VHH binders against Riboflavin biosynthesis protein PYRD, chloroplastic (PYRD). Designs and how they scored, part 7

Target 1, 366 residues: Riboflavin biosynthesis protein PYRD, chloroplastic (PYRD), of Zea mays (Maize) (b6trh4)
Amino acid sequence: PRLAAGALSGRCQAQAAGDLDDAHYMRRCVELARKAAGHTSPNPMVGCVIVRDGRVVGEGFHPKAGQPHAEVFALRDAGNLAENATAYVSLEPCNHYGRTPPCTEALINAKVKEVVVGMTDPNPIVASKGIEKLQGAGISVRVGVEEALCRKLNEAYIHRMLTGKAFATLRATLSMNGIITNQIGKGADQSGGYYSQLMKEYDGVIISSDLAKMSALPLSREAGTNQPLCIIIAQGESSRLHIPSLSQEHASRAIVLADSPVTVEPAGVEVAVFRQIDLESILQLLAQRGLCSVLVDFREAGESFASLLNDFQEDKLVQKVVVEVLPFWLASDGLSNLAFGGSQSFPLKNLELRDVNGSVLLEGYV

## First folded at step 1 (VHH)

Design j6 (framework vhh_5j56_2)
Fold by ESMFold2-Fast, scan of step 1:
Structure j6 (fold): chain B 366 residues (1-366), chain A 129 residues (1-129)
Amino acid sequence: as target 1 above (366 residues)
Amino acid sequence: QVQLVESGGGLVQPGGSLRLSCVASGFTFDYSGSYAIGWFRQAPGKEREGLSSISTSGGYSTSYSDSVKGRFTISRDNAKNTVYLQMNSLKPEDTAVYYCAAVYSGSWYRLTEDAYDYWGQGTQVTVSS
């Protein structure tokens, strides 16, 4: 009976319950991290929760590049209750010394008993260094709780760290019969709409010069937004480019990438001239400027703009596609479709769909 | 561990109103794309029907089935970790067990049963004259 009781003991049940509690607190870390969506680049989004005796005693997140890390805020919130507590953190605590002490030192000095990590640092040079530092100080470390969730939270940050390029998502709108449209669905760019939400989340948006000439610059209607940098691609433009919607106050929100010298009206907009404009060079430039993520918005886009996307799958330049399908059947005088991306057909991965106020939003990974 | 607890069901006369509540645990409501919560119902002898969904973060990105558009309104209170379904102009055909369901996805709002991973136990709504 004792051997049977030992084999069927509560050990497996207790371990399963502990694993479920870990997942709960790690999901809370991710939720805290998302409070800073759009504000942290080039840094990752990170959340931290301090737990003592089954109770949350401290919470924190990294609010903005240059501000303290999530662990620092969570430890400040917990105060003396951090001693002998468990710290949950969505990303491996930093171990490099900068102007502020590393987060590993903060956790060690607070005398936490255990650290539970969602994902290791994506930089292979520093991966596990923070974990090793904590273990060397006598702190128990467990890794990989809700790892997929933690990686998805920082997919753009990870991509930039590994490739030196911004994470690119292609956005396009189609009718039910597959015709490219230059409109966005009803309410999409208003508060609560999917496009407004994307503008809050993405660091930048790449648009054609034709769209910039005829429409207001893309922006989020969501409260507290750090508005995206608007990257205007000027291919084959005359020596003067007039953007009537761009006020002087919005000049710092835009940059023009041109294939020939151009003077932008109104004045105050940064212009970078390339001998040849290609998507790889654009994504490298944006990463160097601190952008982790960009949305390529396929509206009012001619053949030159489309040519930037010709081999995006083979060249690994676009990671994600977001296609909105409007509930319209459109008459068309010609061929208008998204016939670019690769020399061969390719499948999209992790396809998701969503109803967005009567339209269908399709999202998939390249 | 994601758990969902429905409440607010009961008996109501035709034309009346009810507000259902879904209290979520195992995650909190703050951010776009973390979770979506949907409301479903199942009447005796019928298939489970999707009614409405909402993201738990960001703005109010919502979906509604044609059978409830204009009568039902989904909303959330992040401080209470709760999603509400305000049901107005109730009809006898609205009689069903109402379920709250959750899915973790940055972009998932499908009103189909197979799209949701976590389910509450349900709350009975009876509309009778």
Scores: ipSAE 0.000, ipTM 0.113, lowest interface PAE 20.0, mean pLDDT 82

Design j7 (framework vhh_5j56_2)
Fold by ESMFold2-Fast, scan of step 1:
Structure j7 (fold): chain B 366 residues (1-366), chain A 130 residues (1-130)
Amino acid sequence: as target 1 above (366 residues)
Amino acid sequence: QVQLVESGGGLVQPGGSLRLSCVASGFTFSTPYNYAIGWFRQAPGKEREGLSSISASGSYTISYSDSVKGRFTISRDNAKNTVYLQMNSLKPEDTAVYYCAARSTYKYGPGYSRDDYDYWGQGTQVTVSS
């Protein structure tokens, strides 16, 4: 996406010119922060490492919304060893009172001598205020170590802060001969599978009502998962919508977005009715509800669901695509493809590919 | 409890036709999970051989063994939770017990290996004779 590309370009030289030890400790901060994947929204993922005389003396990460920040845990872990130490933190320390005192005050009170920051806060209300507070207290501050890695860690948080919309990733499955399939690959939704891992990482998943009628709600089989909110798009449905999969999961895991009044069975599922359903309005609603990231899962998708993705590149509504290619050739009477997205062809950026249990997983930024 | 029930077997003359049905209970053929339904047969003193298979999910993969290709047709009716095997131009060599089988594990496409299938019906006898 444009945000990640701009951030990488502006700060890559500063990170490359950084001390090698700085890069090592900042990468450790990112590893710590990733332990909280799926638990922190609407807050960012943050890790912190306290270093004294080339040795890690404290570590911490922000585990979930409402809990203390990474700096607080790292400082508690370090105790008296934090005095005159260097604190590495993947995101600029906060400088505002909320449920806990500002992290800037915690660092000042611990008498750290230096703070190394991966990236500045993307929120324009608070940007650089934490750095200024630390500097005003006599603490040395350096910024931009492993900035590209720190921005990628929080790409959804950054996107939401700058646009007021959830970060959207499009997921689809193709056969080797380019036919859209409603299957996912062998083992993909089992523990360790890519789909299971996506369900752990994403705050929500958007699916068609047809998929919801036929399948259990998407879920992660990874340990410690905060399961995604399942957003079911109900376009052109009759007045009664039966979703058997909800009887296997609590109704609180799902919300139905409908273009007409509908009664959902089983009872207890939230229904929001829109005069017209469009992807931008959905992404704004989800951001307002505290979701930073959503996966658009392109399975059992009719023309109306596909139309939500028209012009997604031009309208900047989808930031990332994840395409699984299955290792077989499908015999099909119908030909379908992913021809939506924009009025003209566009390149994908930072394309990565990997083997996922015999399938090829392609990941790229719009 | 997962169960498969075959029906439609019987006695038929060479060149005749039969339609076998397989009704599932305890799961649905319309599920997008990795269900596949296969037809197998076993003649006395011979190994159980795979004949045809169809995926139960959105990938519409249909396969036939060489012994029945062009004569047998597999189809499904998801509303009735039923898979069919239409058998045309029957030969005495087609005499066997015919089995319906289903798999619900993560395996690509339909398969002909008996070991790929988790659930089996009791079988239905097909006899091709004058």
Scores: ipSAE 0.000, ipTM 0.091, lowest interface PAE 23.6, mean pLDDT 80

Design j8 (framework vhh_5j56_2)
Fold by ESMFold2-Fast, scan of step 1:
Structure j8 (fold): chain B 366 residues (1-366), chain A 129 residues (1-129)
Amino acid sequence: as target 1 above (366 residues)
Amino acid sequence: QVQLVESGGGLVQPGGSLRLSCVASGFTFSDTGSYWIGWFRQAPGKEREGLSSISGSGTDSTSYSDSVKGRFTISRDNAKNTVYLQMNSLKPEDTAVYYCAAEIGTTYFSYSPTGMDYWGQGTQVTVSS
């Protein structure tokens, strides 16, 4: 008895706040889901929390494509305490049939009394079907708790589901006077730096062949990273393309997309040749390969690379921009500003800014 | 409402061929799909093994497990909402119940029974002399 009492003591007391309690548990689901950042594509990031009598009795998250879903881990954690409990889940539970019970059946078999869903499945083919199955089994379902937070967590997954294209973020670095620079801020690609963090979060990174020739492939220095696929855009290259960094990295970490037949040195890297390289075709190809998100890294980028980004707002090909402003006043004789994107000026939405080691990082949605 | 129904199984001699069909209802094959439809098999006393898949994105992107690569071919007919598995050069070790399954919201076929959203009831294939 003392050991059982000691195990239960220290739990958060039940608090009568209704919507506040729901928001608290849903935020915990999102926190759990984020532990799998960079590992789940093409699947969404999902967290689940099981609550009984105002206490968390089980927690779980979806760690990787092909592994059990968040609900399965949370139910295993809760054991018998899941009976008559409330399950919070950041994304609508899946409804599938197989040797192991589907998430909806796992919740039904555990005899949960209520399921609180952050957002419905963005896929029109399956939207609300998991909710309907739970309701048909006598389980109460409430939807939309912290929906904006849950949608932001999975913005890339949602975009890919709705469009068949990878979610694209444009990253660029400017001087204080608005001149494009090919450097990134001091410490940005070191552990804890914003670029290192982006490499952990994004499934792929698109770079120019010029950047690939002169730099190591982009990578994250964060612990536990699933490194991004490096997509190298080879426009107007001669028949032989030498990328020294590939000799130090496995060929499986890179793909070359070319607008003419090229032989890549060193050998062993995948090459796809297109009659004409356009951003839409690239994003469709990447989505088909399992990438939900891609960072377009605008460094060592000439006019050909910049042309991929013409009308990106009007064509809805770029969803987000991340602009680093360095504390320099710079002179430039080449591409001097980011004047592409649309034939009309457009506002950015949900603008956020932060200090990153003396530089200003601006993040906004197209 | 989503249902998958397999047909075309049966008894065949080693080296023979069979064509399995999987008719889908409750969703349609389209160029906008973020889904995979694939084939699994299960021999008595063994786990379900993923064999092959085809994408729903209109590109007809296909994948195959090493055990069937070069012998089996997956295809689809969007007008009939049907996926086929053409099995050639059949071997006794191919004897199993064959299932079609759909994986929604992913770009790669997971080859994992746990990753599947919808399953058919299965069709028996026996390869014996």
Scores: ipSAE 0.000, ipTM 0.140, lowest interface PAE 19.4, mean pLDDT 81

Design j9 (framework vhh_5j56_2)
Fold by ESMFold2-Fast, scan of step 1:
Structure j9 (fold): chain B 366 residues (1-366), chain A 129 residues (1-129)
Amino acid sequence: as target 1 above (366 residues)
Amino acid sequence: QVQLVESGGGLVQPGGSLRLSCVASGFSFDDSYSYAIGWFRQAPGKEREGLSSISSGGEGSTSYSDSVKGRFTISRDNAKNTVYLQMNSLKPEDTAVYYCAADYPLHWGTYDESRYNYWGQGTQVTVSS
């Protein structure tokens, strides 16, 4: 937080409680964690900040699966200054014993005075065990600073942990009069566009085989992106499926889920054949492959693809919707609106909206 | 690339003991916020059966199937990235190929086969007179 503005009038509160400082440092942990967006699955995004005498002396985040945790990087950055310091961490420090010591032991060995935790571990079997370990070693622990922000950061990780399924977001584009369009708004898939940003953030994207045949596979234009796995749903395809935009280099980034045997061109794409394709089985399969999040991209999608989303609200298969509204009034035949998801109407929660280059982007929770 | 290698199988008389080892490579317990490692077995013509698991969350996070509870003990050596299955009071019915399996964040503390994505090659255990 900046000292000049309210600092003089709020000085006694800052010295006495530390509540405003806690929120500031926890938000910094979340900012650090977001640097790893798209790289951490199946692990969560985590940031850590070490503070001594009102000054940040160490920062760290978990950069990807296979690398040390945020606490380890923050402690390395702080060195000896970690002693008698306060560590802020967006997720409860781990307390499992493996090849290296758990993060609780690292914090104890560094002799930190206090740990401030954003959210507890979402696994109910291990929740609070890391906190209890730290308290048992004489370290003060406070929990729940910016908890809602920390949970939102890891909503896909939490969902996968609790359900065994990937967190699913439905993306669609509509005209002003509610007609499904296969267009994406101007600049959406270019660097800085909302679609490009979604491709950086999501572990996978589910698309129709018709979209795959007509367009380049979804990818992010953002720098440093770990590109999403493309899950291509092949319903009623002939024995040969030609995806002309899929390069040999991108074959390893795609899988085809088919309802009949199919040969994919170019070669090298994994194919799985099912008697019947259903969304629940797909989400379980993706979670088992290490994906926490998947975007269902509703473009070039017919009745068969739409049927995957029948009763998604009642079955709890889709958690979030992202709907782009284009500034057009269109006429359409056939499948023209998103008339699926539940047998009854339902409200969306925490609705947010923004202008994305002349289109309206709506985001809400199921 | 995650790899699991089992060892320690062999021929043993009824009532005997064996200790199986599973060495994990290609993943670090430090970089995983959660993990589960389980032991399974499969006899010819039978379904794969879950026996025991050990999970993240500190000391003592283990589970056992009813068929082996009290006879088998799962443990690990943190320095060697190795999981052990100590098998006591072995019976002819324990004859099977024994597999080690691992997964990162799903339903750890269980031996449900559907929760494990990485599997070893197996090690044969034969209990006969």
Scores: ipSAE 0.000, ipTM 0.214, lowest interface PAE 15.5, mean pLDDT 81

Design n1 (framework vhh_h_nbbcii10_fgla)
Fold by ESMFold2-Fast, scan of step 1:
Structure n1 (fold): chain B 366 residues (1-366), chain A 128 residues (1-128)
Amino acid sequence: as target 1 above (366 residues)
Amino acid sequence: QVQLVESGGGLVQPGGSLRLSCAASGFTFSDYSSYALGWFRQAPGQGLEAVAAISGSGGSTYYADSVKGRFTISRDNSKNTLYLQMNSLRAEDTAVYYCAADRGYYEDWSYPSEYDYWGQGTLVTVSS
């Protein structure tokens, strides 16, 4: 062969085309995984795509805890076409021996030639073991395609696994002049609205007892939603708490966390009593119940509820903030602002903004 | 800094009972902890086998078919201790018993790789 510049250029173009194909199929895995949003906790969201001769021959995702993994569904879909194919998977395939075969064995038995992994297992004891098993069987493995996207998909799962606490996002609404408001933007809680979408995605929502007394419980209007658990914080309540919007049919969707014994009306609502309510204990309790993510909804929030969020950055209890700015200038006593982040100022990371039906939605990481 | 220490093993006759304990240090068995806790065993020349597991709240348990109805797993969060009550012991229960803690991956409690922390083991010998 000739050592010509044209041969090098052709090789570089072929490599670029392959990199684009990998990203395309990995984005498809994430798209498939998102179909299970709100249904998989405490498990991660995972998608898998089997590709042969440049064609998708199998697709699968993990639909909910207790059901088969994404790789199993994708391999069933592909059948014999999985042989000598490439499997794309958003999370490292499991390599656990137990009562069911591990996904690594399923891929080996299907005789795939290559596995492309979005991210390695976040558990350091398990990390790379699935990859090593596949490589030991003669399967080519490439790792890290669209890794940031794959990690963002499972940020709450990763956080819960590493800390034993639910991933917490603070949601608040401000006027244009920086005053906290108990309003939510026009259409936000309707189908397609940002709040409706959050209710589909989050496992739970923490609200004040005052909000629960005067408004319907938060819920998603999106199709196929597994509705979030409503965690109602009851601080300084008398012996009876009346929540008129909470019918007996909705009692199972709510839990009341109280600092003293309280009888909830209507009946049928679970009540947990603590000597003192603090955010860390709440997040640990929710993780224990299998919730990976929780939205702290700052509406009708008195000083006691606000105090749960004191030093949230320093204590690492809140990971993300979602602030809606309404197109209103409000009159206020000047005491209504979000001055509870900590004793010191801190920058937000990966700040994003979008127009949500005339309001500005700001999203950033703590 | 995280450590699990098993105790209560020993020699017992077939049909007898033993209670194993696992004391945890470096982390707390809070009622709010997401830690799942489990017991695994390894017989001479065999691989690790899952015996029993209990969720952090104690509301859910798992038992291997070989021990259902004979063994009971429990936890005492105030004492930071996990227990395994073993009744109607058989020669095939002879093994080194390990306790293990999982911080939040609950997909299958029978898989050892799901557990983050492990004890050093305690020997149980059922004389035949």
Scores: ipSAE 0.000, ipTM 0.176, lowest interface PAE 16.3, mean pLDDT 82

Design n10 (framework vhh_h_nbbcii10_fgla)
Fold by ESMFold2-Fast, scan of step 1:
Structure n10 (fold): chain B 366 residues (1-366), chain A 126 residues (1-126)
Amino acid sequence: as target 1 above (366 residues)
Amino acid sequence: QVQLVESGGGLVQPGGSLRLSCAASGFTFSNEYSYGLGWFRQAPGQGLEAVAAISASGGSTYYADSVKGRFTISRDNSKNTLYLQMNSLRAEDTAVYYCATGDYSIYEDHFGMDVWGQGTLVTVSS
């Protein structure tokens, strides 16, 4: 018999189409989840799509801690069309009661026939419990579709769950000849720029007190941003610190971590005084405050700020680096390279390159 | 205003017992959505740790390895109160104890919870 181009019939063709569709719908779940970037901590970013007869009939994502999960929004969107449908979800549906009912119960009550899961719960003790609950109710479950993409989406959430510390990314700018610069590339901090996008994605940004005194505090220009908390490291400061770009009305946008008592202007900025400031203690404190991710922004950074990053590779304090290389050759003296990090040289993993308006952006894992 | 208030803390000798209570006001444990409840503690010079948690139904409980077999968590939804019965107390149990409500998870820290109490000090001294 004669088959038209694109016609799907028979077991092998049906299976191949299903496998390709799984990846497509799971990527859609990740796209939906990313709409909540910067809003979900301490919870993960999750997206869900419900598919019936090759059509998306429901979509949802988890918008904020305390709000319903992605599955609930997707099921509400699908209504009666969820019955006998396939639900795609980027993270294993929860099977515990809390502020919201378990997503496993919602899927069972909607009578979905199948659930396709991107990644299992990162907690090894509860991993597969949601899957087991769904299977026990007669629902088919497949796991691991676009798993690497789903794990990357929630790398900070996973890291915080497993370590009790915030996921830390080191950001620095270099000239073409490897010299540290305090500049950000052209347009990087404007809407659509890479730095503006990072400020939308990260829960917090760690900066030097010198940067806070000289420049506007980091913020995103992206629409719908939940602005990052600015963590200002005040080492060796005199008894008063003035942050000229911060109004009293927005004092809650910043916290000062100091090694000695300091009065901050404007009034209302929280100050935490430590006998000694070290990166591990900072990352634990931020995780305890509900931050999953923090960007360590290496600008206007002196020796004391640089010392926070000593042995970060061996101590496992920094997970990722984002280095911008500006298209110029710089003459410099003083603190001119990023020689801290480990007692020995180490390779970066999964290195990615991107052109960002004439600069090169390098991203790699420690 | 939603509020949790701890009580029952104090000084106790090693091997002794103490019962902590956590009273909720401004909301109820019994509503259309189930709430998990937990006890957390912070010892001097240490980070915050989860001690015990209980599901909305009371059918599931979590205990940290350090307190397992010695502490018992319970809830009374009719009284809007959470309890922690602490037996065989040790010097290392000395901490400020906080109650909290939110998502029930064996790996939740204090910011995985929705509402927190002010804390009550427990001192175990010989």
Scores: ipSAE 0.000, ipTM 0.172, lowest interface PAE 14.6, mean pLDDT 82

Design n11 (framework vhh_h_nbbcii10_fgla)
Fold by ESMFold2-Fast, scan of step 1:
Structure n11 (fold): chain B 366 residues (1-366), chain A 128 residues (1-128)
Amino acid sequence: as target 1 above (366 residues)
Amino acid sequence: QVQLVESGGGLVQPGGSLRLSCAASGFTFSSGPSYWLGWFRQAPGQGLEAVAAISTSGGNTYYADSVKGRFTISRDNSKNTLYLQMNSLRAEDTAVYYCAARLGYSSPWTYESDFQYWGQGTLVTVSS
């Protein structure tokens, strides 16, 4: 399969001798940033590469909230070689003081000659302020190299910043004849499987109370995973909800959103009660808690859960869909379809297809 | 052509100290592309474990929780040599220790597949 990261880095060095273009170094920034997938929220994923005389002299990325930013790691890596060098960064360097000095100040103090930026900060209050600060210090700045790739890297961060809501992806499984199934494909939740990888990448997963009662809570088998928060939707439940796969020691892995008072077993699971549960309120609550992205996992989902998704396209509540099609033709005593989302049919954008261990995975944007 | 050669391994008693060296050839620690250097170890019948890493500028050092406070990573640019000072050694520190180098920094720093160049290893045995 895919080439090992170490081998790729070696080839980048050989190519550097021929003067590589801006796009090459920006793609390297995105590659570095992706190593932090699942660990950075509420912060964005960012990578940085320092180049001098056609050679990479420093690399870094933002590993998790509270740790230094990508520019800081790349500059520390480059040391004195950063002076008069070009810094590539996938997102505009920050220009605000917090517990750590701003990245603009670090770049200025290192005396870099040029900064190449993939995309400007999506926050309109700070957009272009970092660029202006660098230019004011005599540093050349160019913007927009591999911008589409840089925006895709941070689509959930951008969405949260612009809307105050978590980026939502709807996940569902169908048979070949279009019947909703409550299983996921063979190997999907094992290490290397698509579902395991989604659990590593997403900050949270929204599931039905019925799925929580019957199955192990979603988790990633990938090494180094920051496990997603499990948001359990309890609509029309009795006064008690038992989650047998969850221990008291791991109660913080889940939160229950209920439309009436409910006692959750095991003890220690947070419960939030709403007069009515709607998807918009859920996504706002999760964004306020620092989640940038959530997967709505459509399994063991009844009419009440489905009703959360009735107008998701018109209300702009779901940004992406991931549909797995299993290689089965199912007999059903009733037809279950994903017939919600909008009052009118709508096209999906940027459709991608992938073979996932004999199943077909379809990904598209709303 | 990059080559790393470890030395300094051997038998040591629990509570003792040992200093490992890694001599680099084919690149220098203070010129050209920036190289991150690290130590990894492999205990008998177990997988590879990251021990410590250091940037070529010397501004950053990382340690595994199991060795933090006991081991110190350092380098001597004039000798083009990486060191691992191991203090308060325990039986569970018994392993083959590998020197590794990679271009630039990546997180997690423990990600062995990001290191391009590896030494042959030096055995450290901690026993009575």
Scores: ipSAE 0.000, ipTM 0.133, lowest interface PAE 20.7, mean pLDDT 83

